# VHH binders against Profilin-1 (pfn-1): the designs that were tried, part 83

Target 1, 132 residues: Profilin-1 (pfn-1), of Caenorhabditis elegans (q9xw16)
Amino acid sequence: MSGWNAYIDTMTAAAPSIKRCAIVGAADGSVWARTEADNVFKASEEELKTFVALFNDVTQVPAKGADIEGVHYVVPRTEESLIFGKKENTGFFAVKTKSAVLIAVYEGPNEVAAQVRKAVESMQTYLNNAGY
Key: E = the ipSAE of ESMFold2; O = the ipSAE of OpenDDE; V2 = 0.75 times the mean of E and O plus 0.25 times the DockQ between their complexes.

## First folded at step 12 (VHH)

Design wc62 (from wb9 with S106A; framework vhh_6fv0_2)
Fold by ESMFold2-Fast, scan of step 12:
Formats: sequence, C-alpha cells, structure tokens
Structure wc62 (fold): chain B 132 residues (1-132), chain A 123 residues (1-123)
Amino acid sequence: as target 1 above (132 residues)
Amino acid sequence: QVQLQESGGGLVQPGGSLRLSCAASGFTFSTYDMYWVRQAPEKGLEWVSTISYSGSNTYYKDSVKGRFTVSRDNAKNTLYLQMNSLKPEDAAQYYCAKDYDILTGAFGEFDYRGQGTQVTVSS
C-alpha cells in the first residue's frame, strides 16, 4: 500500500508529541507506513503479527500487557477497538479500523497523552469512513 | 480562564517578513502541543504549523515549509511564528490554538483560540 505515508504525516502534524507511529494491516501486522529516520518505528514483523492478534480478544490484554518495539507496556483496560498502554512517562495508543491498526508511541504528561489519543481516534474515524 | 492573545501582524510587501507572537495564560502552556492556523476572507480554516509541548518537533504545511519557522518559549508562555518570503497567498487572519483537528479543519468543541492577528501582503 503505497501513499500511506501521507496519513503518517497527518498524524504527526496533528499530535507532534508522537515519537513514532505506524499503520499496519489488521489481518497480519504488515507495515503499510511508519515514521522513519530519527523517528523510525522499530517493531519487527513478528512482534506486529502478535500485536494485531490482540484485537481478536481485547479482554485478555490487561492481564498480560502488550509489547511494542521490544518494550513491555502495562495495559490498564481496553475498549473494543482501542488498546492503550503506559510505562513510566511513555505510552501508546493503538486503534483498529476495518482493515488497519494504527499505533502511536508518545512521551510526555497526561495532557500530551490526551492529545495523542484524540489524533489517533480522529484518524480511525477518517479511515473507517474511507472504507479502511 | 484560558486566554490566547496573538500579535505581530501587519501589512508587508511580497518578499517581506513578519514575526507573530501568541501569549498564553490560564493553563499550563508547557504541557500542550500548539498550532498556528489561518483563515482568509470567506474561506475555511487552514492549518499552518504545529509544535510539540517541548519544542522538539515541528511540522508545516507544504506551501510554507522553508519560509515559516514555529518556535516557543515555555518560560514566557509564548508561541512564535517567524514568516519570511511572504506571498500574497499568505494573507489571512492568523490564530494560535491548543485544540485543532487537522483532518476536519476545525477547532475542537471547546474553542480555546485567541482573537487572531491580521496579515496583509500587497504591493
């Protein structure tokens, strides 16, 4: 899926406190687009396949936590299409659309976390409306 | 009581420069990502630039990249936009914001923007 980099650019402009993010296939965790260079999203194909499978039953995730880029996050709770985690001053938000999973890793205080969540959910709505 | 006060606008000739300021009060400025947006007469809001709460990350609309520079001074609760090589298409009312949705082109439901500062570019 070429052209998906435009959505990464939009996400980072909407929430510039996102450190790294990616759009991956919901079925297999294949990377459609991700941040690059100094902000490269480093998750392996195997890790992403495991991560997107968590959306098959999000109720199991709080007991185990979630791994992104080799970092283990505590997941306090989940919603049907949302997994979020925290580790010290870092965290992530991941949302599932019809065919994709958006993952955004951020660093900062709770005000920053709220801005990142808003941006990720806005993109989720946009992609669902576009048929993705 | 959230307050955002823009200043620094004015009339310049094409190729000129202006430095806009946004003075923030009533919230913890240093913990918010901030936006510059603009609106020309009878047109919708247009995103211009974003800066992270720490100032480490900045993003720009393609048409202003290389000409505009956003910065902030968290000790003074002030946001800046340095505008160089101004073009007639840059003429607009400029606003700073702490709640703006780039995808929808709209301020958040709780509209915490200032009154704006006008930029006019003519020869």
Scores: ipSAE 0.510, ipTM 0.778, lowest interface PAE 1.9, mean pLDDT 88

Design wc63 (from wb9 with S106Q; framework vhh_6fv0_2)
Fold by ESMFold2-Fast, scan of step 12:
Structure wc63 (fold): chain B 132 residues (1-132), chain A 123 residues (1-123)
Amino acid sequence: as target 1 above (132 residues)
Amino acid sequence: QVQLQESGGGLVQPGGSLRLSCAASGFTFSTYDMYWVRQAPEKGLEWVSTISYSGSNTYYKDSVKGRFTVSRDNAKNTLYLQMNSLKPEDAAQYYCAKDYDILTGQFGEFDYRGQGTQVTVSS
């Protein structure tokens, strides 16, 4: 889906502290679009399949944490359609839409984390309203 | 309270240059990604550029790529926009912001933007 790259571009422009991000299928973790080149999102499709399955029961995630790009993140808590994690000065936000999961890995202080969350949630709302 | 004060606008001829500044106060400037947004007469708000809190990552509206450069000086709490090769289509009121949604084209809940600085491009 070449068109999905435009949403990656929009999300990174909205929150330029995002280091890497992807839009993947909610059912299977198939990659629709991801950042490339110097900021390539490195997660395998097998890792992503495992990750999107976490949304089937988010209540179990804080006890186990979550793996993205081979990095284990502490997940302090979850919400119905939101998983977020932290490791040192990095973190991620992942949100589920009707048919997609948006994953954004960022680096920065809490204020930056709040801006990244807002950008990811804005995109989640946009895609849900578009039927995705 | 968040305060943002833009300056550096003016009248230039096509092909001219301007450097805009935005002085920030009331928040920890160095921990926020920042935005430049413009509004031309009888048009909606248009995102122009973003810069990460550290200055390491910058993004631009397609029509300004290669002509505009965003930068910041965290020690001085100041955001900059260097505008080269200005075109009539760049004429607008320019705002800096710490809370702007480029998907909706709207400022955040409390409209954390300055009063803007006017850029006019005319021969």
Scores: ipSAE 0.583, ipTM 0.814, lowest interface PAE 1.6, mean pLDDT 89

Design wc64 (from wb9 with S106K; framework vhh_6fv0_2)
Fold by ESMFold2-Fast, scan of step 12:
Structure wc64 (fold): chain B 132 residues (1-132), chain A 123 residues (1-123)
Amino acid sequence: as target 1 above (132 residues)
Amino acid sequence: QVQLQESGGGLVQPGGSLRLSCAASGFTFSTYDMYWVRQAPEKGLEWVSTISYSGSNTYYKDSVKGRFTVSRDNAKNTLYLQMNSLKPEDAAQYYCAKDYDILTGKFGEFDYRGQGTQVTVSS
């Protein structure tokens, strides 16, 4: 709802190279907030349910990759609460908190990717500290 | 090696205008999102504006929307902040940054910022 939209706005302000992003429930992939209009995050409910389940065992993800918005990304490696992927000039970072998964899709060079990663990890820390 | 140098501050009356500049060197300016942040006396760092590496996307603190405009010239490695309709609450030291975390209010590990440029708004 509107409360969660404030976090989307903060993330996009922190890393304006994010093309689309969303905050979804860690248990079921339900959308709490996402970018809208020209930047609408287009993942389906079933795709998001599948995606958040990847956090149950991130060590399996590099072998299979990950799908977001119907796009298959190569996942070079994972960390305990971080999945990230690349496809040509695009990529994503997804981080898990206690109750949520934050997903940010971006486009640009490695320097841009590093800024997007910092923004989602900062938000992850903030939400974990807030009890989410 | 990374250097950021702000300029263009000064004393203006309420309702006045200033244009701030930030000259960047020591990194590939055109590949970084850039930030303007400010710090008033006895207050913490406050985010003001962000611009994407290409200049296509801009974001602003609510209290400055419609009054401030951020822009960049990648050929000149320069970031700008046009400040119109200045209010006493805008008085602060203004800094540009390439590595600023809005949520923590902190610069990156090496704190690549200059001395900033002082903006004073009074009669």
Scores: ipSAE 0.418, ipTM 0.729, lowest interface PAE 2.4, mean pLDDT 88

Design wc65 (from wb9 with S106R; framework vhh_6fv0_2)
Fold by ESMFold2-Fast, scan of step 12:
Structure wc65 (fold): chain B 132 residues (1-132), chain A 123 residues (1-123)
Amino acid sequence: as target 1 above (132 residues)
Amino acid sequence: QVQLQESGGGLVQPGGSLRLSCAASGFTFSTYDMYWVRQAPEKGLEWVSTISYSGSNTYYKDSVKGRFTVSRDNAKNTLYLQMNSLKPEDAAQYYCAKDYDILTGRFGEFDYRGQGTQVTVSS
């Protein structure tokens, strides 16, 4: 089972509180892999293109928030390669690598959010080291 | 202080069963995803299973899928691993962990794990 789907499987095993996730192209938001079936990641190509463009200037994102799967998230702050948002009991973490953006939508309390962030950042490091 | 105490290991024949327990204290157990990790005598740490904070989602290493079942009792702050159809390849020291990085094969910054519980499979 080589391919981008293997990284999705690794992410969900590392943080099983991830409800849906995807790996998309940093340049255009094209989907390389995503969760499927009962956990299908439903963001449109148009929405993803808009979303990955946020990484061109992350400092502007907290003022506007971010939309993923048609849901508007409040973005309290950003870091150079990290955008995260919250809406009630749900949230997301998105990180940019050299060639990709990883997006993970989760549900749960702050302790779960911290574990999801760690898993996403670990994968970011792994992919960057692999040249992606 | 965070503490994790594993128990339930022992000697079993191939095809046998064991139920491991992990008693957690010093943190709000019900808010953390939990991990089972093992180390065989001549091998590195291997991830075995993960369970979400609520118990709703479980994941397994391919070689144990269908034989092992992870579960938790948040009211008792206890994590379990039911191991059926045990094989010699399952012999290892088993640890539970609050923080384990599957990609690097390392425990978290503070290495919060117990002494582990030994599983031996022999005829």
Scores: ipSAE 0.553, ipTM 0.791, lowest interface PAE 1.8, mean pLDDT 89

Design wc66 (from wb9 with S106G; framework vhh_6fv0_2)
Fold by ESMFold2-Fast, scan of step 12:
Structure wc66 (fold): chain B 132 residues (1-132), chain A 123 residues (1-123)
Amino acid sequence: as target 1 above (132 residues)
Amino acid sequence: QVQLQESGGGLVQPGGSLRLSCAASGFTFSTYDMYWVRQAPEKGLEWVSTISYSGSNTYYKDSVKGRFTVSRDNAKNTLYLQMNSLKPEDAAQYYCAKDYDILTGGFGEFDYRGQGTQVTVSS
């Protein structure tokens, strides 16, 4: 896990409003790295498998929403490689790369959410360029 | 100066129809995705529908699919929601929203949502 944990650290340093974060396999939702201890990302393997399958057809997602860590999020719209959602004062951004899905859960106003999106998209670009 | 003004609500019988309108001003309407959300007396705020800035893509809450149709007229800066086969559970205050920030996916939490229009369904 040590190598992939460095990418989690990079994202959380770039956007401190990320409360919990994970990098998972795009094919099966297997966890490659996640935040731990007081910020442990609590999604089950079954939930993550279901979540990454949403990227097979993102156009269906806004109608049903998405579940992360047992929380049902309203997904207002999607882009080809981006799913984001809101639930009360929390939200998430999830982006797909060639072989991974990055998920970041945050709390805070729109300004910090914009920072979270930038951090996640920057990492998406980096991993795609690295062949992941 | 962003303003959203909903209209078209009212009282209907179950199975009836209503067409809601939202007049937008103070921003470039044609460049924003728009949203319909609702709040019933004993429920939280619920997302109902999304329409892309061009009108090409529409999305709906599962319980309203096949009954509701969202549309927009970018030349008139107006958003619409055609509601058919109305059920008692559809009774709510309906709001249009631009405060769904496309960067964050926000949901009716800002002062940019309109005053709303009431929909009552009773038999």
Scores: ipSAE 0.005, ipTM 0.233, lowest interface PAE 10.2, mean pLDDT 81

Design wc67 (from wb9 with S106N; framework vhh_6fv0_2; at its last look DockQ between E and O 0.94; V2 from the best seeds 0.00; counts 0 for: pae E 2.4 > 2)
Fold by ESMFold2-Fast, scan of step 12:
Structure wc67 (fold): chain B 132 residues (1-132), chain A 123 residues (1-123)
Amino acid sequence: as target 1 above (132 residues)
Amino acid sequence: QVQLQESGGGLVQPGGSLRLSCAASGFTFSTYDMYWVRQAPEKGLEWVSTISYSGSNTYYKDSVKGRFTVSRDNAKNTLYLQMNSLKPEDAAQYYCAKDYDILTGNFGEFDYRGQGTQVTVSS
């Protein structure tokens, strides 16, 4: 197995408007893989622990929003295993699998946001089917 | 009506070059990330390259890195794939798409797919 970095590479190829992304542990927010170098995903350990805990009750999230990389996002709604947000021309999609949370931060118009969502949900399905 | 029209394919010898074009109409081309995908006879679809809506980010299948270059001209609603140092393994029908799932190897919306252009590499 080549490790989790291959999934990061697949995500960025699937939706190249993703600026930064990460795969983190659902239980504790520990980073399994993330974009690096010029596209480093900058969220702190504390922020990620707080973020993954949002999936314990997604219905609370729209009232408060969500913080990723020190940026506060408005979360207009949530679905059972999906949190997404917008701030100006940027946004994110985060999905929970059995063992992981995928977070993708993107920039662009609504059309690329839709492409990013599809890519993230496709990866979620793939990882769930693989037992993660 | 969404239309994607690929062109530029042909027969080349190993080591040759081709430039593929994809003319897009019926949607706002400049707001979509775009894909190049290929299918060899009796094989499944294979992702080749992706380019962001602005053209600033490009990604490639490992086996074509350094040989293929994707680009776009948003003013002309046209996507390009410059293919250099072509190998027999590159022979396939090439398609452009605005909806392609790399993990499943399938187009998300079949109607967004163009007719394709054939690339043959032989001597």
Scores: ipSAE 0.671, ipTM 0.844, lowest interface PAE 1.3, mean pLDDT 89
Fold by ESMFold2, look of step 13:
Structure wc67 (fold): chain B 132 residues (1-132), chain A 123 residues (1-123)
Amino acid sequence: as target 1 above (132 residues)
Amino acid sequence: QVQLQESGGGLVQPGGSLRLSCAASGFTFSTYDMYWVRQAPEKGLEWVSTISYSGSNTYYKDSVKGRFTVSRDNAKNTLYLQMNSLKPEDAAQYYCAKDYDILTGNFGEFDYRGQGTQVTVSS
């Protein structure tokens, strides 16, 4: 999935407060691409399988929260294809496309969170339009 | 009301340097990631550089890496672009922006940018 790394690069350049991110398969959580090097996205395959299954019914997620990279996040809100998690000064946005889930873990204030969400949703739209 | 004002453009020879500034007001500058974008005549918008709200992360278009440096001074609400080793292909109107979508090449629905500053590179 080396071609998918370009989308990781685009997301981090578009929202530079993203600390780690990944593109994973929506059906099984298999990693198509992720941040590497100094900021490796380290979620296990078992954790990712559980995580992507949350999109089967996002309305249940706020009650139980979500786990990624061994960290438990409170989920204050969801949408049909979006899960937002928070823990202290960090958080994540995850969005589902036809075939994938995009996950971005960030650090920063609410204004940065909004910029991260926009970057992730823009990529979601782009991939959906491309058939993914 | 969000205000962005670019300055520091001008005419330089190839190999020369310019430092662009972007003065920000009407929003909390220190809590936003910021962007430099440029447009040559009759060409589309081209992303140049991005810097995180704290200044700790910077990203560059490949063609400017090693020559351009983005920075910010949050105490002065100012964004900078130091441009060294300028080439004719760098000639463009340069904009700073609070919102820019690299994938679509658009400033978003509210078009938060300044009027730009012109960089011209010629002998």
Scores: ipSAE 0.452, ipTM 0.771, lowest interface PAE 2.4, mean pLDDT 90
Fold by OpenDDE, look of step 13:
Formats: C-alpha cells, structure tokens, sequence
Structure wc67 (fold): chain B 132 residues (1-132), chain A 123 residues (1-123)
C-alpha cells in the first residue's frame, strides 16, 4: 500500500457518509489510492481519464453533467478546482490539487453533503500545501 | 440555536468503563455526521470517533479501536460513546461536535460543541 492510502482513510473518517473515494492523477486519471474491501471505488481507467479532463474547462461541465462509476450525475455548478454532482440522495465531490484529483462519492441528505465537501476541501488544502 | 450537551464523564480506575452521552438540539440531528473529540491536559484537541448520520459507518482513532464504541439514537437526538478498558491516556475533556475537521484538528467556524464532560482515569 502506498502512502496515499492514509489520505483515503483520513477522508473517510472525516466524513463517514463517504461511500467510496479515490485519489487519482490529475494528468491522466491513474489511480493512486482508493477505498477497497466493501467500499471499492469502481470507476474505470477510461472513465477517470475522461473525468479528470473535465477540469480543463469546468465551465462546460454543468451542461453535460459528469459520470462516476457508471453513474451519471447532474452538476449544478462548478468552481475552478471543484466539480460536484447530485443524483437523488447521492452525489460526489471532486477537487483538484496541484497534481491530483480527489473524488468522494457520498450518500445522504444535503446536510451530510456539506460535511463531505468540507472534508474533501480540507484534504485539498492539505495536499496543496504539501506540494501535491 | 445549535446546542450540544455532553455528560457521563467521571473518575474511573484503569480498566474501567464509562458511557458518554451527547444531547443535541437546535438542528436536525439525524441528518448530520457526528464526532467525538477530546482534549487532554496541556494537549491539543484530538479526534476520537466519527459516526455517519444513519449510524451505518463508524470510525475510530487507532488508540481507541476495540475499546470505544460510538453509536447514536436519532429518535432521541443523542450521541453515545461507550468507553471500555479505559487507560490513563484516555483522560481528557470529551466533546461532541457536528462540525469538526479531523485533518486540521479544529472545530468549525461556529465551534458547535458543548461544555464537554471530564473523564479521569486514575489508579
């Protein structure tokens, strides 16, 4: 296991309503770490390659939505380094760091979504400060 | 107004048990992930445990795994922490929170926590 698994553990502990999450390379979508066991992050390499490319122009993402793990999410809006989607009582938050994209898929009410966002953004800040 | 009130602390011998409670009001308790954090004398805040809004997922600090159990009763708006096999290093003021960053070790902007409950472990 790589040192990146520790960050996965931290994010899931920080926001326990995260069902699955992954840390992938921002350039190519390669998986650096992901939730495993009963909560395996299931996005394919091709899907992740496409997903991380969305950050090249986030302004276009709300018009077409985003796919994670074969699920299509509505993207209400985006920020420069943040893409988030919703589908019923599920959603995802994806944030871009200097070299990585953090993706967290969650389940729960909107209040929980806000907690998940904070956890992911906190990790984003941490990794950015660490040079990643 | 968000209110959290911890209780159940006390003095126990090493190996003893305590059950902490946190009464929540002023927000929809059942829709928030909840946290237990503690602060030992002359030390900073440290994360102890987290539980999902539904109670389906729980996480623990490594040092308390197997000894502590977090649970919740959403119908009663109450968070619990069962602490077994207590050690001297568990002595601390224990807080419950709905807004805590385990990465930074900080409460949220509004510092939503109670007065805390003191846990003392002495031989």
Amino acid sequence: as target 1 above (132 residues)
Amino acid sequence: QVQLQESGGGLVQPGGSLRLSCAASGFTFSTYDMYWVRQAPEKGLEWVSTISYSGSNTYYKDSVKGRFTVSRDNAKNTLYLQMNSLKPEDAAQYYCAKDYDILTGNFGEFDYRGQGTQVTVSS
Scores: ipSAE 0.905, ipTM 0.944, lowest interface PAE 0.5, mean pLDDT 95
ESMFold2 (binder alone), look of step 13: mean pLDDT 79; pTM 0.800

Design wc68 (from wb9 with S106H; framework vhh_6fv0_2; at its last look DockQ between E and O 0.92; V2 from the best seeds 0.00; counts 0 for: pae E 2.1 > 2)
Fold by OpenDDE, look of step 13:
Structure wc68 (fold): chain B 132 residues (1-132), chain A 123 residues (1-123)
Amino acid sequence: as target 1 above (132 residues)
Amino acid sequence: QVQLQESGGGLVQPGGSLRLSCAASGFTFSTYDMYWVRQAPEKGLEWVSTISYSGSNTYYKDSVKGRFTVSRDNAKNTLYLQMNSLKPEDAAQYYCAKDYDILTGHFGEFDYRGQGTQVTVSS
């Protein structure tokens, strides 16, 4: 296990309603770490490449939505380093750090979504401070 | 208003067991992931366990894995922590929370927690 797996474990522990999550390279979408076993993050390399590129211009993302693991999500709005989507009782939060994109797919009510966001943003802050 | 009230703490010998409860009110308990955290004397807050809103996923601090079990009864708005094989290092004030950052070791902006329940493990 790479050192990045520890961050995956931390995020899932921080927000247990996260079903799957991954840490990928911001430049190319390469997977650095991901949930495995019963909760394998299944996004393809090509999909992740496309996804991380969304951060080049987040203002256009709400009009297009975003795809993760073959699922299309509605993106209500974006922030400079945050893309989040929703589909029924599921959604995702993706945040960009200096060198990575953290993606967390969750399932649950809106209240849980808020908890997931906080966990992902906390990790974002941590990694940024660490230089990643 | 959000209220959390912990109970079930006490004095036990090493190897003993306790079952903590957390009564929740003032929010829709069943829609929140919940946390157990503890603070030992002269130490900071540390994360103990997390459970998803539905109870389907649970996570534990490594030092308590296999000994502690988190559960919840959403119908009763109650969070539980079964603590078995207690060790002296488990002695702490235990809190339940719906807003806790395990990375920073801090409660949320509004510091939603109860008064805590004291767990003492004495040989």
Scores: ipSAE 0.900, ipTM 0.941, lowest interface PAE 0.5, mean pLDDT 95
Fold by ESMFold2, look of step 13:
Structure wc68 (fold): chain B 132 residues (1-132), chain A 123 residues (1-123)
Amino acid sequence: as target 1 above (132 residues)
Amino acid sequence: QVQLQESGGGLVQPGGSLRLSCAASGFTFSTYDMYWVRQAPEKGLEWVSTISYSGSNTYYKDSVKGRFTVSRDNAKNTLYLQMNSLKPEDAAQYYCAKDYDILTGHFGEFDYRGQGTQVTVSS
């Protein structure tokens, strides 16, 4: 199998308004792959450990919001395996698979946000079916 | 409601160029990322290129990188694909899309495909 970087490439090609994204371990937030170069996904290991732990009880997240890359987002609502956040014209979608959390940070209108969510959820399904 | 009309295909010799256009109507073109896909006879759909809603980000399948250029004019609701250095392997029916899933190879929920435009490379 290609490295995890191929999945990063697929997500960005599927939703080109994604600015940064990463695949991190669901248990500990360790980075398996991320966008690099001039679009480095730059969340700290401590921040990612805290972030993935939100999936242990997503019902508590809307009251607190979520932080990623040092940015605080409002989380209007959650689903069992989906957390999304908003700040101005930017946002993120994060989904949990069996082993990982996929995080995509984007900028754009609501139509773009819907395209980003679809790309991330399609990858979630793909990885779950592959055993990840 | 949603309509996509592809044009600009034709017959070209290897190494030649074509410029495809996609006229969009029935939706707010400037707020959607857009895609070019193609289909050779008896083959599945193949992703070719993606462009962000603003035009600031573009992506290409590896085999066309450096030869094809995607662009858009949001004032004219038009998507373009400049195809240079064409090879026989590029021959296909070309479609534009506002909703295409690269992982599954499917158009969006309602499949608003136009008729496409045929690219033929003599060899």
Scores: ipSAE 0.492, ipTM 0.785, lowest interface PAE 2.1, mean pLDDT 90
Fold by ESMFold2-Fast, scan of step 12:
Structure wc68 (fold): chain B 132 residues (1-132), chain A 123 residues (1-123)
Amino acid sequence: as target 1 above (132 residues)
Amino acid sequence: QVQLQESGGGLVQPGGSLRLSCAASGFTFSTYDMYWVRQAPEKGLEWVSTISYSGSNTYYKDSVKGRFTVSRDNAKNTLYLQMNSLKPEDAAQYYCAKDYDILTGHFGEFDYRGQGTQVTVSS
């Protein structure tokens, strides 16, 4: 896990309304780093393997929704490397890089959702440029 | 029009304290996460602290942890930064921002920062 915790710290500083987040392997959903303790990201290995496989064909996701931490989210639409979901006052943004998937669960109004999306996409660009 | 107005800077000796304020208008302050950012002479922008829209979550640059405290009063549309145990390295122009990218060191597509308030720490 060398160094990946620093990216979790950067994500939460960039968008402090993120409740929980993780960086997982794009191929298998293996956890590289995640928030811990009171903000522990609770997704199971099985759930993460299923979730990252959604990026193989994101066009199927709006019809089925997506599950993160045992919570079912409505996915209104997707973009090639982005899946986002909403459930009442909570939501998530997940973006795929070359080697990783970044997942951020947040709580707050639409303005907060926009700030979280921006932070996640900024990190996606940074990691892609770094070869991840 | 988004407007941010910082105040509270000044000259202090090492170990001194200052409380910065940022008065916000032109947007729904209570629905945005907010940032404190500083720029020392001949240096780039440096992120200092973030606070969630509700005030429940706060984050700090490692070098200021335990010394600085960010807070907000959503009823007054005001963001605060309490700075204790000030060090010479803290001398900078301090800005509040609604839109700041920590990875790139930019205020985003639109520069929604205020004019800043100068903090000087004497030797």
Scores: ipSAE 0.653, ipTM 0.838, lowest interface PAE 1.4, mean pLDDT 89
ESMFold2 (binder alone), look of step 13: mean pLDDT 82; pTM 0.827

Design wc69 (from wb9 with S106V; framework vhh_6fv0_2)
Fold by ESMFold2-Fast, scan of step 12:
Structure wc69 (fold): chain B 132 residues (1-132), chain A 123 residues (1-123)
Amino acid sequence: as target 1 above (132 residues)
Amino acid sequence: QVQLQESGGGLVQPGGSLRLSCAASGFTFSTYDMYWVRQAPEKGLEWVSTISYSGSNTYYKDSVKGRFTVSRDNAKNTLYLQMNSLKPEDAAQYYCAKDYDILTGVFGEFDYRGQGTQVTVSS
């Protein structure tokens, strides 16, 4: 069992418009913690392994998009440690730390998206500073 | 210009109640998650509660859970915090925020903040 659940709780408190989220290993996509029950993050380990490998070269991602929880997202652009996508009224932000990838799926307008981005980037900074 | 104006604070005895309000203007209130944060004398900012843009999801600091209730009226651009069973530890200056980083305790760069509203709990 993972003590990482406390970080999931902190992210959802920081941006309650996050519908589902997870913290996964950057090397293999293994789940360290995720939202559960009615908010269960549904991505398979195989899908997550494929997803975290996108961070090996983020410049290729906008041409193909990205899949999370079996949903294909348009990725308009990327940054060195950030992949984000949009599909209708839903979207995601994924950020890479030294050892982890944080993924947050949300629903709402651009203002909500901005708050979710801030929450995942704040956690990214915290985890990097903690050596993760 | 984003403006947030808190009100409703005051002096209460332990076990008493207060209802705080936050009047918002200068942004589309109904599309933002909102926060209540507080700062006790000689202490840093601490997060108290969050409410989603729609009002469907609410979160609370463990020590206030079951005593405080956050709500919002998107038609009036107003955020509320109902505080019941107040304890001396709840005494603080209370602020609302549109852009607050829970991990660092830092407000967003462009949010207007007034003086907040003072809550004092004593007998």
Scores: ipSAE 0.403, ipTM 0.719, lowest interface PAE 2.3, mean pLDDT 88

Design wc7 (from wb9 with D99N; framework vhh_6fv0_2)
Fold by ESMFold2-Fast, scan of step 12:
Structure wc7 (fold): chain B 132 residues (1-132), chain A 123 residues (1-123)
Amino acid sequence: as target 1 above (132 residues)
Amino acid sequence: QVQLQESGGGLVQPGGSLRLSCAASGFTFSTYDMYWVRQAPEKGLEWVSTISYSGSNTYYKDSVKGRFTVSRDNAKNTLYLQMNSLKPEDAAQYYCAKNYDILTGSFGEFDYRGQGTQVTVSS
């Protein structure tokens, strides 16, 4: 069967405006899979550990923002299992499943952001249904 | 209202070529990623290719890589699929779409596709 990299491939095919993405452990931020080479997702393990901990209380995130790949994003609001941020022409969507956090960094207009969000939420549903 | 109209299908011999077109209207075509999907007789919908809004990123189903090329002309609001080295297994109704769920292989609520164009590969 396919490993975790197959889900990264599916995500980028579903939303080709994703520049970089990763699937990480919800408990510790350990990387299960990420985009590589020219599209390498660069976040450190320490940064990811801090980031996944934000899902323990998403209501605190809009006041302080979020850091991904050393970039500080403004987080205008959150939902129970969704954190998203924006910085000029770039942004990210991060969703939590039972055991994983999916992070997708994109670049493009609001219509592209909506398509990226849809792809990330679809993968969240798929992974939850698969028991992750 | 979003409108998508496919054309360019037809009957072709194995090894032949066809170029499909999709004329889009009713939305800002240049700001959307676009999809080609197909459905063969007695089979479900199958993703074929995706292109980013700018045209800079393209993705393909493994079985069509190297044979199919997706492209777009944002000034003309038109999406294209160049199909070379056609095989009998490529025979299907081909649709363009503004949205498509690759994970479920289906269209969701408010997803739009065109009427489709038929591709037949036969002697």
Scores: ipSAE 0.574, ipTM 0.796, lowest interface PAE 1.7, mean pLDDT 89

